# VHH binders against RNA 2',3'-cyclic phosphodiesterase, part 12

Target 1, 188 residues: RNA 2',3'-cyclic phosphodiesterase, of Aquifex aeolicus (o66967)
Amino acid sequence: MKVVRAFVGFFTSKSINEVAERIKKEVDLKIMGKWVEPQNVHMTLQFLGDITEAQAIEVIKNLQEISKKNIPFRIKYKGLGVFPDVKRPRVLWIGVSEGANKLTNLAKEVARLNAKKGIIPKNSKNFVPHVTICRIKSYDRKTLNELLRKYRTVEFGEDEVNKIALISSTLTSVGPIYTVVEEFYLGG
Short names: E, the ipSAE of ESMFold2; O, the ipSAE of OpenDDE; V2, 0.75 times the mean of E and O plus 0.25 times the DockQ between their complexes.

## First folded at step 5 (VHH; from d04 with D106E; framework vhh_7ocj_1)

Design j01 (at its last look DockQ between E and O 0.44; V2 from the best seeds 0.00; counts 0 for: pae O 3.8 > 2, unsure alone 60.9 < 65, grease 24.24 > 24.2, SAP .697 > .668)
Fold by OpenDDE, look of step 5:
Structure j01 (fold): chain B 188 residues (1-188), chain A 122 residues (1-122)
Amino acid sequence: as target 1 above (188 residues)
Amino acid sequence: QVQLVESGGGLVQAGGSLRLSCAASGSIFSTYAMGWYRQAPGKQRELVAAITSGDSTRYGDFVKGRFTISRGNAKNTVYLQMNSLSVEDTAVYYCAAEYLDFSGPEYYFDYWGQGTQVTVSS
């Protein structure tokens, strides 16, 4: 049975993508890992993992429903963070300040509707608004701490969340290739 | 820091089978996924098979049901059972591992093995 690795979310604007690149350059080799390519920078509302085509159809239906009930809104990017914590960081991300609640509600709605269809991702975690910019392999502790402190209250810009999409990821030796399966504009 | 030790490669006749093994060590993180890639001379490295911590599997298009990736009893070990091998399967096969304790949509292998030669003769 054909399956596709997928998530629900949206790609960020060029401006925030550039922020990721700037951070990468700033830390240089002191934080090593897989840095998200500018074109791949995205907000994940729900990671789905491997889903069947049938499940994908259900997700699409859910997204269509959600898109009709929601209108575009703005979010502000602020601060850097890590998962799971600073003691053992594995993911470096850009945070969200304004609009975080709206994102959270949107993510919850996605999860809720998908769950109604029996689509419940493995290793489900509570939604935290964030934009992943690096999967950390190794790091200089001092550099990372300084980085997090430096940008704790820095605003990186804004995005308008005006669409949501089912996005598939194709695994390659150099990273994933993301493809929009289907997207829906908020507000129709 | 993390080492991937591959074994099981070698010479096999077309139609034959091989079982590759990979054991990861030296990691303080959980393995999110492990997989196998291969690279033939003059060709790009391509995905053969991958398995996530949740036992989800992916296979290259060329596999066509011939190969099976599975996890060992020990953590951070994977096997690649390759059946019905053909000359086109000749390549260096690389074990890959992703160590991450946070699940996300991105899929990237952090570590690679040294590679094991698989040669299929006609």
Scores: ipSAE 0.026, ipTM 0.452, lowest interface PAE 3.8, mean pLDDT 88
Fold by ESMFold2, look of step 5:
Structure j01 (fold): chain B 188 residues (1-188), chain A 122 residues (1-122)
Amino acid sequence: as target 1 above (188 residues)
Amino acid sequence: QVQLVESGGGLVQAGGSLRLSCAASGSIFSTYAMGWYRQAPGKQRELVAAITSGDSTRYGDFVKGRFTISRGNAKNTVYLQMNSLSVEDTAVYYCAAEYLDFSGPEYYFDYWGQGTQVTVSS
């Protein structure tokens, strides 16, 4: 059985796609890791992990249903955060202020419908709206803390969430290659 | 502190076999993916094989069916069976792991072992 590493989500607009590059330059090697390239910046609603073709078909059917029940909405990007916490920072991300509850509800509906089809990813923690900009390998603690404080109230831009997609990713020596398997516009 | 412990490296004649093992020690952690990378002198580190918690596998192009990655009954253990070894396989082999809780759309190996030397003599 062939499987593919996949997620449900959407790509972000140019307004925030280069924030990772700007922050990377600002910290000047004091936060090291895999910084997300502009073309790869995205919002993940649900990471599915490995799924089969049959599971992908079921996810696609669920996304089509969800798209008919939701209309486009605005989100605003604000602040920086880390997962799991500042004592063990592994992921540096951009947060969402306006529209965070709508994103959360959308992600919960995706997960609920997929769960009804037996698609329950191993990593099924609570959804937190975010855009990953760096997967951290090493860091200077003072630099990270100052960065988080500096950007606490900074707004990076906005997007209109008007579509959702099933996106597959593949491992390469130069990073992930993302392929849109199927996408649906909200509002039908 | 989580540590990856490689074993099974050493000196092997060309055409021979080795089995590498990698297990987490020091503390328990959940992995989504584990893998093996190698680095020969003067070359960049390259993917040998990776396996997910769902047993999906991927191999570097140079493997050509000679190596098999598998996950043991313990979720934090991975094996690399290496057959038909040649001098070109001489390298330091590194175990790597991706932390399950913060897995995302791409493989990102957060943890690396210290490496084990594999030397293939002609």
Scores: ipSAE 0.349, ipTM 0.650, lowest interface PAE 2.1, mean pLDDT 87
ESMFold2 (binder alone), look of step 5: mean pLDDT 77; pTM 0.795

## First folded at step 7 (VHH; framework vhh_nb_b201)

Design m01 (from d03 with D106E; at its last look DockQ between E and O 0.29; V2 from the best seeds 0.00; counts 0 for: pae E 5.7 > 2)
Fold by ESMFold2, look of step 7:
Structure m01 (fold): chain B 188 residues (1-188), chain A 122 residues (1-122)
Amino acid sequence: as target 1 above (188 residues)
Amino acid sequence: QVQLQESGGGLVQAGGSLRLSCAASGFTFSTYAMGWYRQAPGKEREFVATISSGDSTYYADSVKGRFTISRDNAKNTVYLQMNSLKPEDTAVYYCAKEYLDFSGPEYYFDYWGQGTQVTVSS
């Protein structure tokens, strides 16, 4: 049986997808890794990892139900952060200020319904709303610390969350290719 | 509590073969990607191989064609078959479990076993 690497989420609008390229240019080789191309910039509500086609069908059913129960809402993008922490930065991301609690609640509902169908991950208690811009391979410590301080209070823009999707990814030599498997607009 | 126990290491002559096993417990094994990493003396830990929950495999260039990762979900075990071994394959080999919250197109691993020593002599 076939397996796909997938997540639940949505692609960001033009308002933020160019920020990753601007920051990449600003740090110029002092933070290196896999920088996210503008067309691939997205919000992840739940990363599913490798799932079967049968599991994907169940996720799609859950997303349809969730979309009926939720209305569109605004989010504001603010600040830069890293995961898991500044001593071991693996992921550089853009944070969310306004609307973070609504994103968290949406992610919890997605995880809850999927968990009822045995779909991992089952635990979403530590969800932090974020938009990944770089998966770090190497970095200059001073440059990274200065970048995080510089942008900690900067607001990059805003977006309307009006849809959720099941998105699959295929890793290639030049980066991931994302395919929208199914997408649902939020009610409202 | 996640437990990963590697076994099957040892001393082998160059050109020989060795099969590593990793017994896993404390999580739903069949739903996670698993991986192997290694650390040679005086070097940083490096990627060797990954296997998805659906048996898709990915290898470091240095081992591709010589090493084969596999899994047995009924036994909660991941394997690394190492053929045509070379002295540069000498290292401690670590089994790893995927951490889904920080994973993306590339796998992120959050738990490691204690490791098993592989020594390849000329």
Scores: ipSAE 0.022, ipTM 0.343, lowest interface PAE 5.7, mean pLDDT 85
Fold by OpenDDE, look of step 7:
Structure m01 (fold): chain B 188 residues (1-188), chain A 122 residues (1-122)
Amino acid sequence: as target 1 above (188 residues)
Amino acid sequence: QVQLQESGGGLVQAGGSLRLSCAASGFTFSTYAMGWYRQAPGKEREFVATISSGDSTYYADSVKGRFTISRDNAKNTVYLQMNSLKPEDTAVYYCAKEYLDFSGPEYYFDYWGQGTQVTVSS
């Protein structure tokens, strides 16, 4: 059976890419990793992993329903964080302040509808609104700590969440290729 | 704790074949993508192949058509069948486990084992 690796989310605006690039330059070689390519910067509402085509259709239906019931909203990017924690950082991300609750509710709605169709997320952890900018391979601990402290309350601008999509990912030697399978504008 | 143990490496002549194995433990094997990486002397570790939890596979261009990644979930083992080996394939080969976090499908791997040496002579 053919499967597709996929997630529900949306691509962020170019403004956040600039922030990511700034951070990359700032840390230089003191934080080494795979930085997310500008075209791949996104918000994940739900990581689905490998799903069947039939499941994908169901997800799409759910997204369509959700999009009709929700209107666009603004989010503010603020702060930097890491997963899973500062002692074992693997992912560096940009946080969300304002609009985080709306994102969370949106993610929950996605999860709820998908679950009704037996579609369970790949990651069972609770939704955390974030934009991943780097997969950390090695790091200077002092640098990382200072970075996180420095940007703890720094706002990185705003974005409008006006659409959601099912997005497929295909691994390549230089990183993933994301393809929008189907997208829907909020508000119809 | 996650453990990965590679085996099957060795010395082979160009054109030969090897089959690498990676025994995994400490996690629900069937739910994770697995991968193979390799590192040649003086070079950075590079991606070789990956197999998803749904048995989808992807290969680096340099090994495509020659290497085959597979998995046996019942044995918690991932394999790398290497055919038509070239001297350029000489490296330490590492098994890798998918790292799942909140960020999504970026295909991040970690928990490499000790690696197994593959040497291909001319």
Scores: ipSAE 0.248, ipTM 0.627, lowest interface PAE 2.3, mean pLDDT 91
ESMFold2 (binder alone), look of step 7: mean pLDDT 84; pTM 0.851

Design m02 (at its last look DockQ between E and O 0.30; V2 from the best seeds 0.00; counts 0 for: pae E 4.7 > 2, SAP .67 > .668)
Fold by OpenDDE, look of step 7:
Structure m02 (fold): chain B 188 residues (1-188), chain A 123 residues (1-123)
Amino acid sequence: as target 1 above (188 residues)
Amino acid sequence: QVQLQESGGGLVQAGGSLRLSCAASGFTFSTYAMGWYRQAPGKEREFVATISSGDSTYYADSVKGRFTISRDNAKNTVYLQMNSLKPEDTAVYYCAKEYLDFSGPDFYYFDYWGQGTQVTVSS
């Protein structure tokens, strides 16, 4: 059976990628990890995992429907966070303030339509608007805490969410390769 | 509590074979990608192979054609069949579990490792 590992989302703008690079430089070696490559920085609306080609077609149809019913909107990036928590941080991400509810609604709509087709995400946890920038391997506790405090209320600019896509991922020894399977512009 | 326990390592001559096993518990095994990493003395831990929940596989170039990763979901076990072993394959081999964050993986990586099993290939 042919399957494709995929998620629904969109790639962020160059501006937020630059922010990620800035953070990386700032923490230097005090936070060690695998930083997301600039071309791979994205927002995930739903992780699908391995899906069949038939399922992918259904997802694409759903995305097309969603794109026709939604218009572009702005999101504002603000703050840094970690998953799962500061005691055992594994992922460093950039948060979303304004537009977070619209993202959440969009994610829910994706999930709803996919669920109607029997396509269920691998992760049962609720959607959290975020842009992952680093997989943390090791860290200086003080540095991380200071980083999170420093940027807690800092705004990192804005993006326009004007399209959504089914994106496939292939894990390689140097990181994932993302490929847009199909994308749709919101409002069109 | 996620637990991974590797076994099957040992000393083998160049050209020989070993089969590593990793027993997993503490999570829904079948829904996660699993992987193997290895770390040689004085070197960084490096990717060896991964197998998705749908049995898709990917290998590091250095082991492609020689190593085979597989899984048995009924046994919550992932395997690494290593053939045509070379001295360069000498390392501690670690089983790894895919990390899925709160919204799903934005960046595919593994977050849990076992204690590792030593593989030594003599020339």
Scores: ipSAE 0.174, ipTM 0.574, lowest interface PAE 3.2, mean pLDDT 90
Fold by ESMFold2, look of step 7:
Structure m02 (fold): chain B 188 residues (1-188), chain A 123 residues (1-123)
Amino acid sequence: as target 1 above (188 residues)
Amino acid sequence: QVQLQESGGGLVQAGGSLRLSCAASGFTFSTYAMGWYRQAPGKEREFVATISSGDSTYYADSVKGRFTISRDNAKNTVYLQMNSLKPEDTAVYYCAKEYLDFSGPDFYYFDYWGQGTQVTVSS
């Protein structure tokens, strides 16, 4: 059966979309990889992997219910981090300070309702709010460590979380193409 | 316990073909993306191909048009058909299983590996 690679989340505001380009310029090729284009910068609440059309319909129904039960809230972007850890840095990301608990609760609600329909990613037990800016292929260790220390307390801006969406991804030779399958504004 | 076992490697002349197989157990095979990586002597392991649970495929530039990844969910097996082999394809080939915890909408993260099978392409 046909499947689509998808996630639940939202695109960030314009004020955050440019941070990846600024940091890319600052590190001047000392951290190389796939830097996220401004238009693709997003928050993932739940990565679904490959799902069928029937599963996508159930996710959409769940998002509609969740959107009615939640009101918009503020988040503040702060600091840089890496996944899985500083010994094996594969993903460079922007963290969240204010509103991180609300994002975590929202992600848990999304995961809970989808799990009731058999739609769960394996081994994804803990949510960490983050915005990916680079998928690292190679890096200078001193440069990365200094970058993480420099930005530890830096606030990059803020956002109002006012909608959630099911977004599909098609990977091409030049990067991902994201398509909003369906979106819902919080507060009904 | 996740287990991946590769087979089908061997010695082949340049221009020839081989088909690698990877038998998988210890997980629900049909729900995960699978991949192939390779490691030549003295080099780091490199990406070769990925197949999603829905049979979408992705290839490294160096193998596009020559290699084909496929899967048989009934047999819990992933395959790599390697055609038009070149000496630079000489490597140990590893089967890999996706680890969804670190995967994302625009990338696959692989953290489970087989024992590998040697492919040697002579001039």
Scores: ipSAE 0.073, ipTM 0.492, lowest interface PAE 4.7, mean pLDDT 86
ESMFold2 (binder alone), look of step 7: mean pLDDT 83; pTM 0.846

Design m03 (at its last look DockQ between E and O 0.09; V2 from the best seeds 0.00; counts 0 for: pae E 7.2 > 2, unsure alone 64.4 < 65, placed apart)
Fold by OpenDDE, look of step 7:
Structure m03 (fold): chain B 188 residues (1-188), chain A 123 residues (1-123)
Amino acid sequence: as target 1 above (188 residues)
Amino acid sequence: QVQLQESGGGLVQAGGSLRLSCAASGFTFSTYAMGWYRQAPGKEREFVATISSGDSTYYADSVKGRFTISRDNAKNTVYLQMNSLKPEDTAVYYCAKEYLDFSGPFDYYFDYWGQGTQVTVSS
C-alpha cells in the first residue's frame, strides 16, 4: 500500500518568507534550530500525516468542494509565538491577526469534510493560525524573550488566501521537500 | 527505514522506579532529537520528555523532577529514567524521533513512534 505524507494548506507569499528570513538573521546564532527554507514557508490548515492514495483522492475532492464554496480573503500576519510555551520553546512561528477567524473556519471545514471520509489525523489538535519558521534546538532565553516582546504587536504584512492545496512532504536529512499534489482556487 | 523499539516497561508500585530504553535504527541517531510520549487509556497521547542532539532536555510539568531523559549516541539509544512513579504515570510509553517537517501544527515535531511499552504503577 502506497502512502503519502501530506498536509492541507498553502504556501505563503514572498513577503512573509522574507520576514522569516529577516527574523533568522536577527537572532543569528542565539536561537539555533532548523529554519524553514523560504520556498517551504506555508500555512498548514490540517496536517494529515501518512495517508493512502485513496484518502488523498478524497481529500482532493473535499478541497475542491471547499474551494467552490469559499471566496478569497485576506489575512494579516502579526507577532511571534512559540510552541509549546516560552519555558520550553520548540517551534517559532509567525502569528495571524486579521482573518484568523476565516482561516480557522476554513481549517475546520477541511477537518470536518475529511473526518466525514474517515480521514482523521492521529494528532489532531485545535487549529492555531500560524506560520512555522523555525524548529528551535537551542536558544538564549533572554534573546527569545526579547524577540517575542519586540514583535508582539508588529505586523508583518498581509496575504491573500486564494487557494488551498494538498501538499505532500518528502522528508530528507536536510529538510522536507514539499510538492503540491493538487490545488484549488477559492471561488472556483 | 526508521525503527524504534521501546523496552523496560512493567508493573511497579507507587514510589518505585523504572528505566525505559529505546533502541533506534535507520537514521543518524546523533543528529536528531529524541522524545518520549505516553498515552493512558482514554486519554490523548501526551509529551513526556525530549532530548536534543545537543543533550538539551525538556520535560512535561507532570514529570519534571521525577523523570530524566538521556541518550547514548554510541548505542543509538534514548532512555527515560522514571523515579517516584505515581499511578497517574500509568500509560503506554512511546519513543519518538524528531522529524524534519514543518507542516505539522504540533507542539513537538516528533514521528516514527515505536510500538510502545506498558508502564503500570499500582497504588
Scores: ipSAE 0.278, ipTM 0.697, lowest interface PAE 1.1, mean pLDDT 90
Fold by ESMFold2, look of step 7:
Structure m03 (fold): chain B 188 residues (1-188), chain A 123 residues (1-123)
Amino acid sequence: as target 1 above (188 residues)
Amino acid sequence: QVQLQESGGGLVQAGGSLRLSCAASGFTFSTYAMGWYRQAPGKEREFVATISSGDSTYYADSVKGRFTISRDNAKNTVYLQMNSLKPEDTAVYYCAKEYLDFSGPFDYYFDYWGQGTQVTVSS
């Protein structure tokens, strides 16, 4: 029985998909790790982990239902942050200002419908809308703190969230390859 | 609290075999990918192998075909079977647990290093 590694989400527009490369160049090896390639920059609403084909079909049905009940909305990308915290930074990310509550509600709806089909979310209970740009392996503390301060109020761009997708991931020797399995436009 | 305890290391002659174990606790083991990393003296820690929650495996090129990662969810244990060992495999081997970035990692980002177990391969 085959499984796929998948998440529910969408890829970002060009407004921010180059930010990771610019920030990587700005910090010049003082923050090192796996920087996200432009084509892989995305918003995750729910990480599913390994799911069966049967589970994927159920997720697709749920996304179709959700898409009919939701209309497109704007989000604005603002600021940089880290997870889990500044003392143990593992993930560097771009935050969301406008539209964060709508993203959170959409993620909760996705998780709720999938849970009814026995598909348990791997997300934190405290969903935080964000776009990952680097998975940090090592860093200079002064450089990171200055970067976070510098960009705290900077707006990087915006998107219209007008679709949601089931996206599969295949890890290769050169990084992940993401494939859209199925997508649905909001508003039916 | 996440705990990882490696065991099974030791001294072995080139061409020999060892099986490492990592006992895990403090999290729902079956839902996380697990991995092995190693560190030779004075070197950076390097990737060895991973196994997903669905038993998909991936290996560093230097160990592919010689090492096998596996897991036993009933025992909360991940294993590394190391065959055809070479002197350059000498290192401290560390067990690692997948770190999820609130939305989940897709490229197997790993954290929560154990104490390690020494593997020494002699001629």
Scores: ipSAE 0.013, ipTM 0.305, lowest interface PAE 7.2, mean pLDDT 84
ESMFold2 (binder alone), look of step 7: mean pLDDT 82; pTM 0.834

Design m04 (from d03 with T31D S56Y; at its last look DockQ between E and O 0.62; V2 from the best seeds 0.00; counts 0 for: pae E 4.9 > 2)
Fold by ESMFold2, look of step 7:
Structure m04 (fold): chain B 188 residues (1-188), chain A 122 residues (1-122)
Amino acid sequence: as target 1 above (188 residues)
Amino acid sequence: QVQLQESGGGLVQAGGSLRLSCAASGFTFSDYAMGWYRQAPGKEREFVATISSGDYTYYADSVKGRFTISRDNAKNTVYLQMNSLKPEDTAVYYCAKEYLDFSGPDYYFDYWGQGTQVTVSS
């Protein structure tokens, strides 16, 4: 294998991986787009874009190093938000309350080590902890605003962040297929 | 301002070939992935092919081996060579530009051309 579209991250637990389907049903076609399937719900620490096999090997080495220097920690999923803003919503996501700073520090460490190997993605570099549930194509403004207000203080669940992985993405006619290339448990 | 203009569609007999072109302007073309999508009447727009900024390509299973996506960064143009066309390939074909700010493991394509009609007769 010589080329992969990849990210560093982890898949979410059952506590939130079905939220996209629940919210999709609640809004009843008034927010349309690509809703994320439960098996694809994930936290991205760094999106890498298209990388070579040589670059993937370097990322794997960096993840192994990072995993030895970090211990597991808890995160809590809370609230819904949009990017870039409510006037121009493109991405609907689940936020993080507890553990957001630890996720940010982990993402910074991943980016730092990969940058030392020349792996610097062109995407926006400011990390905001989130779990994408829909890439919005069209929406009713009243429905979206009510949804965001309704869920502002709702906790969807929690995860223990105990591993990090290099995950590849392959586009197919039925959507993306995510494959764990390599994963490492924190603390070992 | 981002502009995408598709061309090269038309009517062709099954087994024939067409070459679609998409002229792009208003952005640094070489920095972005480009894609082709298609939409048949009454169906959702579906993925056909993607070419990364680094010229790596991905195809829908239904077109692998028959379609080839390519790009010419000097001409700011992406192409779709369509061979061995089938009636089920009949659709409006859309050129798409990656929107990097919201891209992730699944490409986020938000800028679209007007489309070009491909009609494949039996």
Scores: ipSAE 0.096, ipTM 0.466, lowest interface PAE 4.9, mean pLDDT 86
Fold by OpenDDE, look of step 7:
Structure m04 (fold): chain B 188 residues (1-188), chain A 122 residues (1-122)
Amino acid sequence: as target 1 above (188 residues)
Amino acid sequence: QVQLQESGGGLVQAGGSLRLSCAASGFTFSDYAMGWYRQAPGKEREFVATISSGDYTYYADSVKGRFTISRDNAKNTVYLQMNSLKPEDTAVYYCAKEYLDFSGPDYYFDYWGQGTQVTVSS
């Protein structure tokens, strides 16, 4: 059966791309990694991994239901963080302050409905509202720590969350290609 | 502790074949995508192939049609069948494990084996 690597989420606005680019320039070669391409910057509500076409259909149905029950809301980006931790950072991300609870609730609803259909991602973790900007390969510890401290309370602008989508990911030699499988505007 | 051990490399003539293996341990093998990378002398490490936990495969353009990645979850092993080898395929080949996080679905590999040398003579 054909499977597709996919996640539920939405692409962020161009403004956050600018922030990511600024951060990249700032750290220069002190933090090396795969920086997320501007067109790929996104918020993940649920990483699904490899799902079947049948599962994808169910996810789409769930998203449609969710979109009808939710209205658009604003989020504020604030701070930088890393996964899994500062001792062994692998992912650099931009955080969310205002609207984080709404995102969390939305993510939980997605997970809940998908779970009802037996769609449970492997290695599932609790939702953390964030926008990944870099997959870290190597880093200067001092630089990273200073970076995180410097931007701890810095706001990076806002986005309106007005739609959610099932998005597929296809790996290429130059990075992933994300394709919107289906999207729904919040509020119908 | 994640461990990856490559094997199967060697010297072959152009047009020949090799089959690389990577034995994995220290994690739930079936939950992760596995990949192969290679690094030729004086060049950067480059992507060769990957196989997802759902057996979805992707190949670099340079190896499409010649290389086949596969996995045996029962043996915690990922394979790279290399056919029609070319001198430009000469490199150290590295097995890689996906680093899964909830940040996105893109493939990210952060565990590597020691590598196995593949040399293709003209």
Scores: ipSAE 0.110, ipTM 0.542, lowest interface PAE 3.4, mean pLDDT 90
ESMFold2 (binder alone), look of step 7: mean pLDDT 85; pTM 0.865

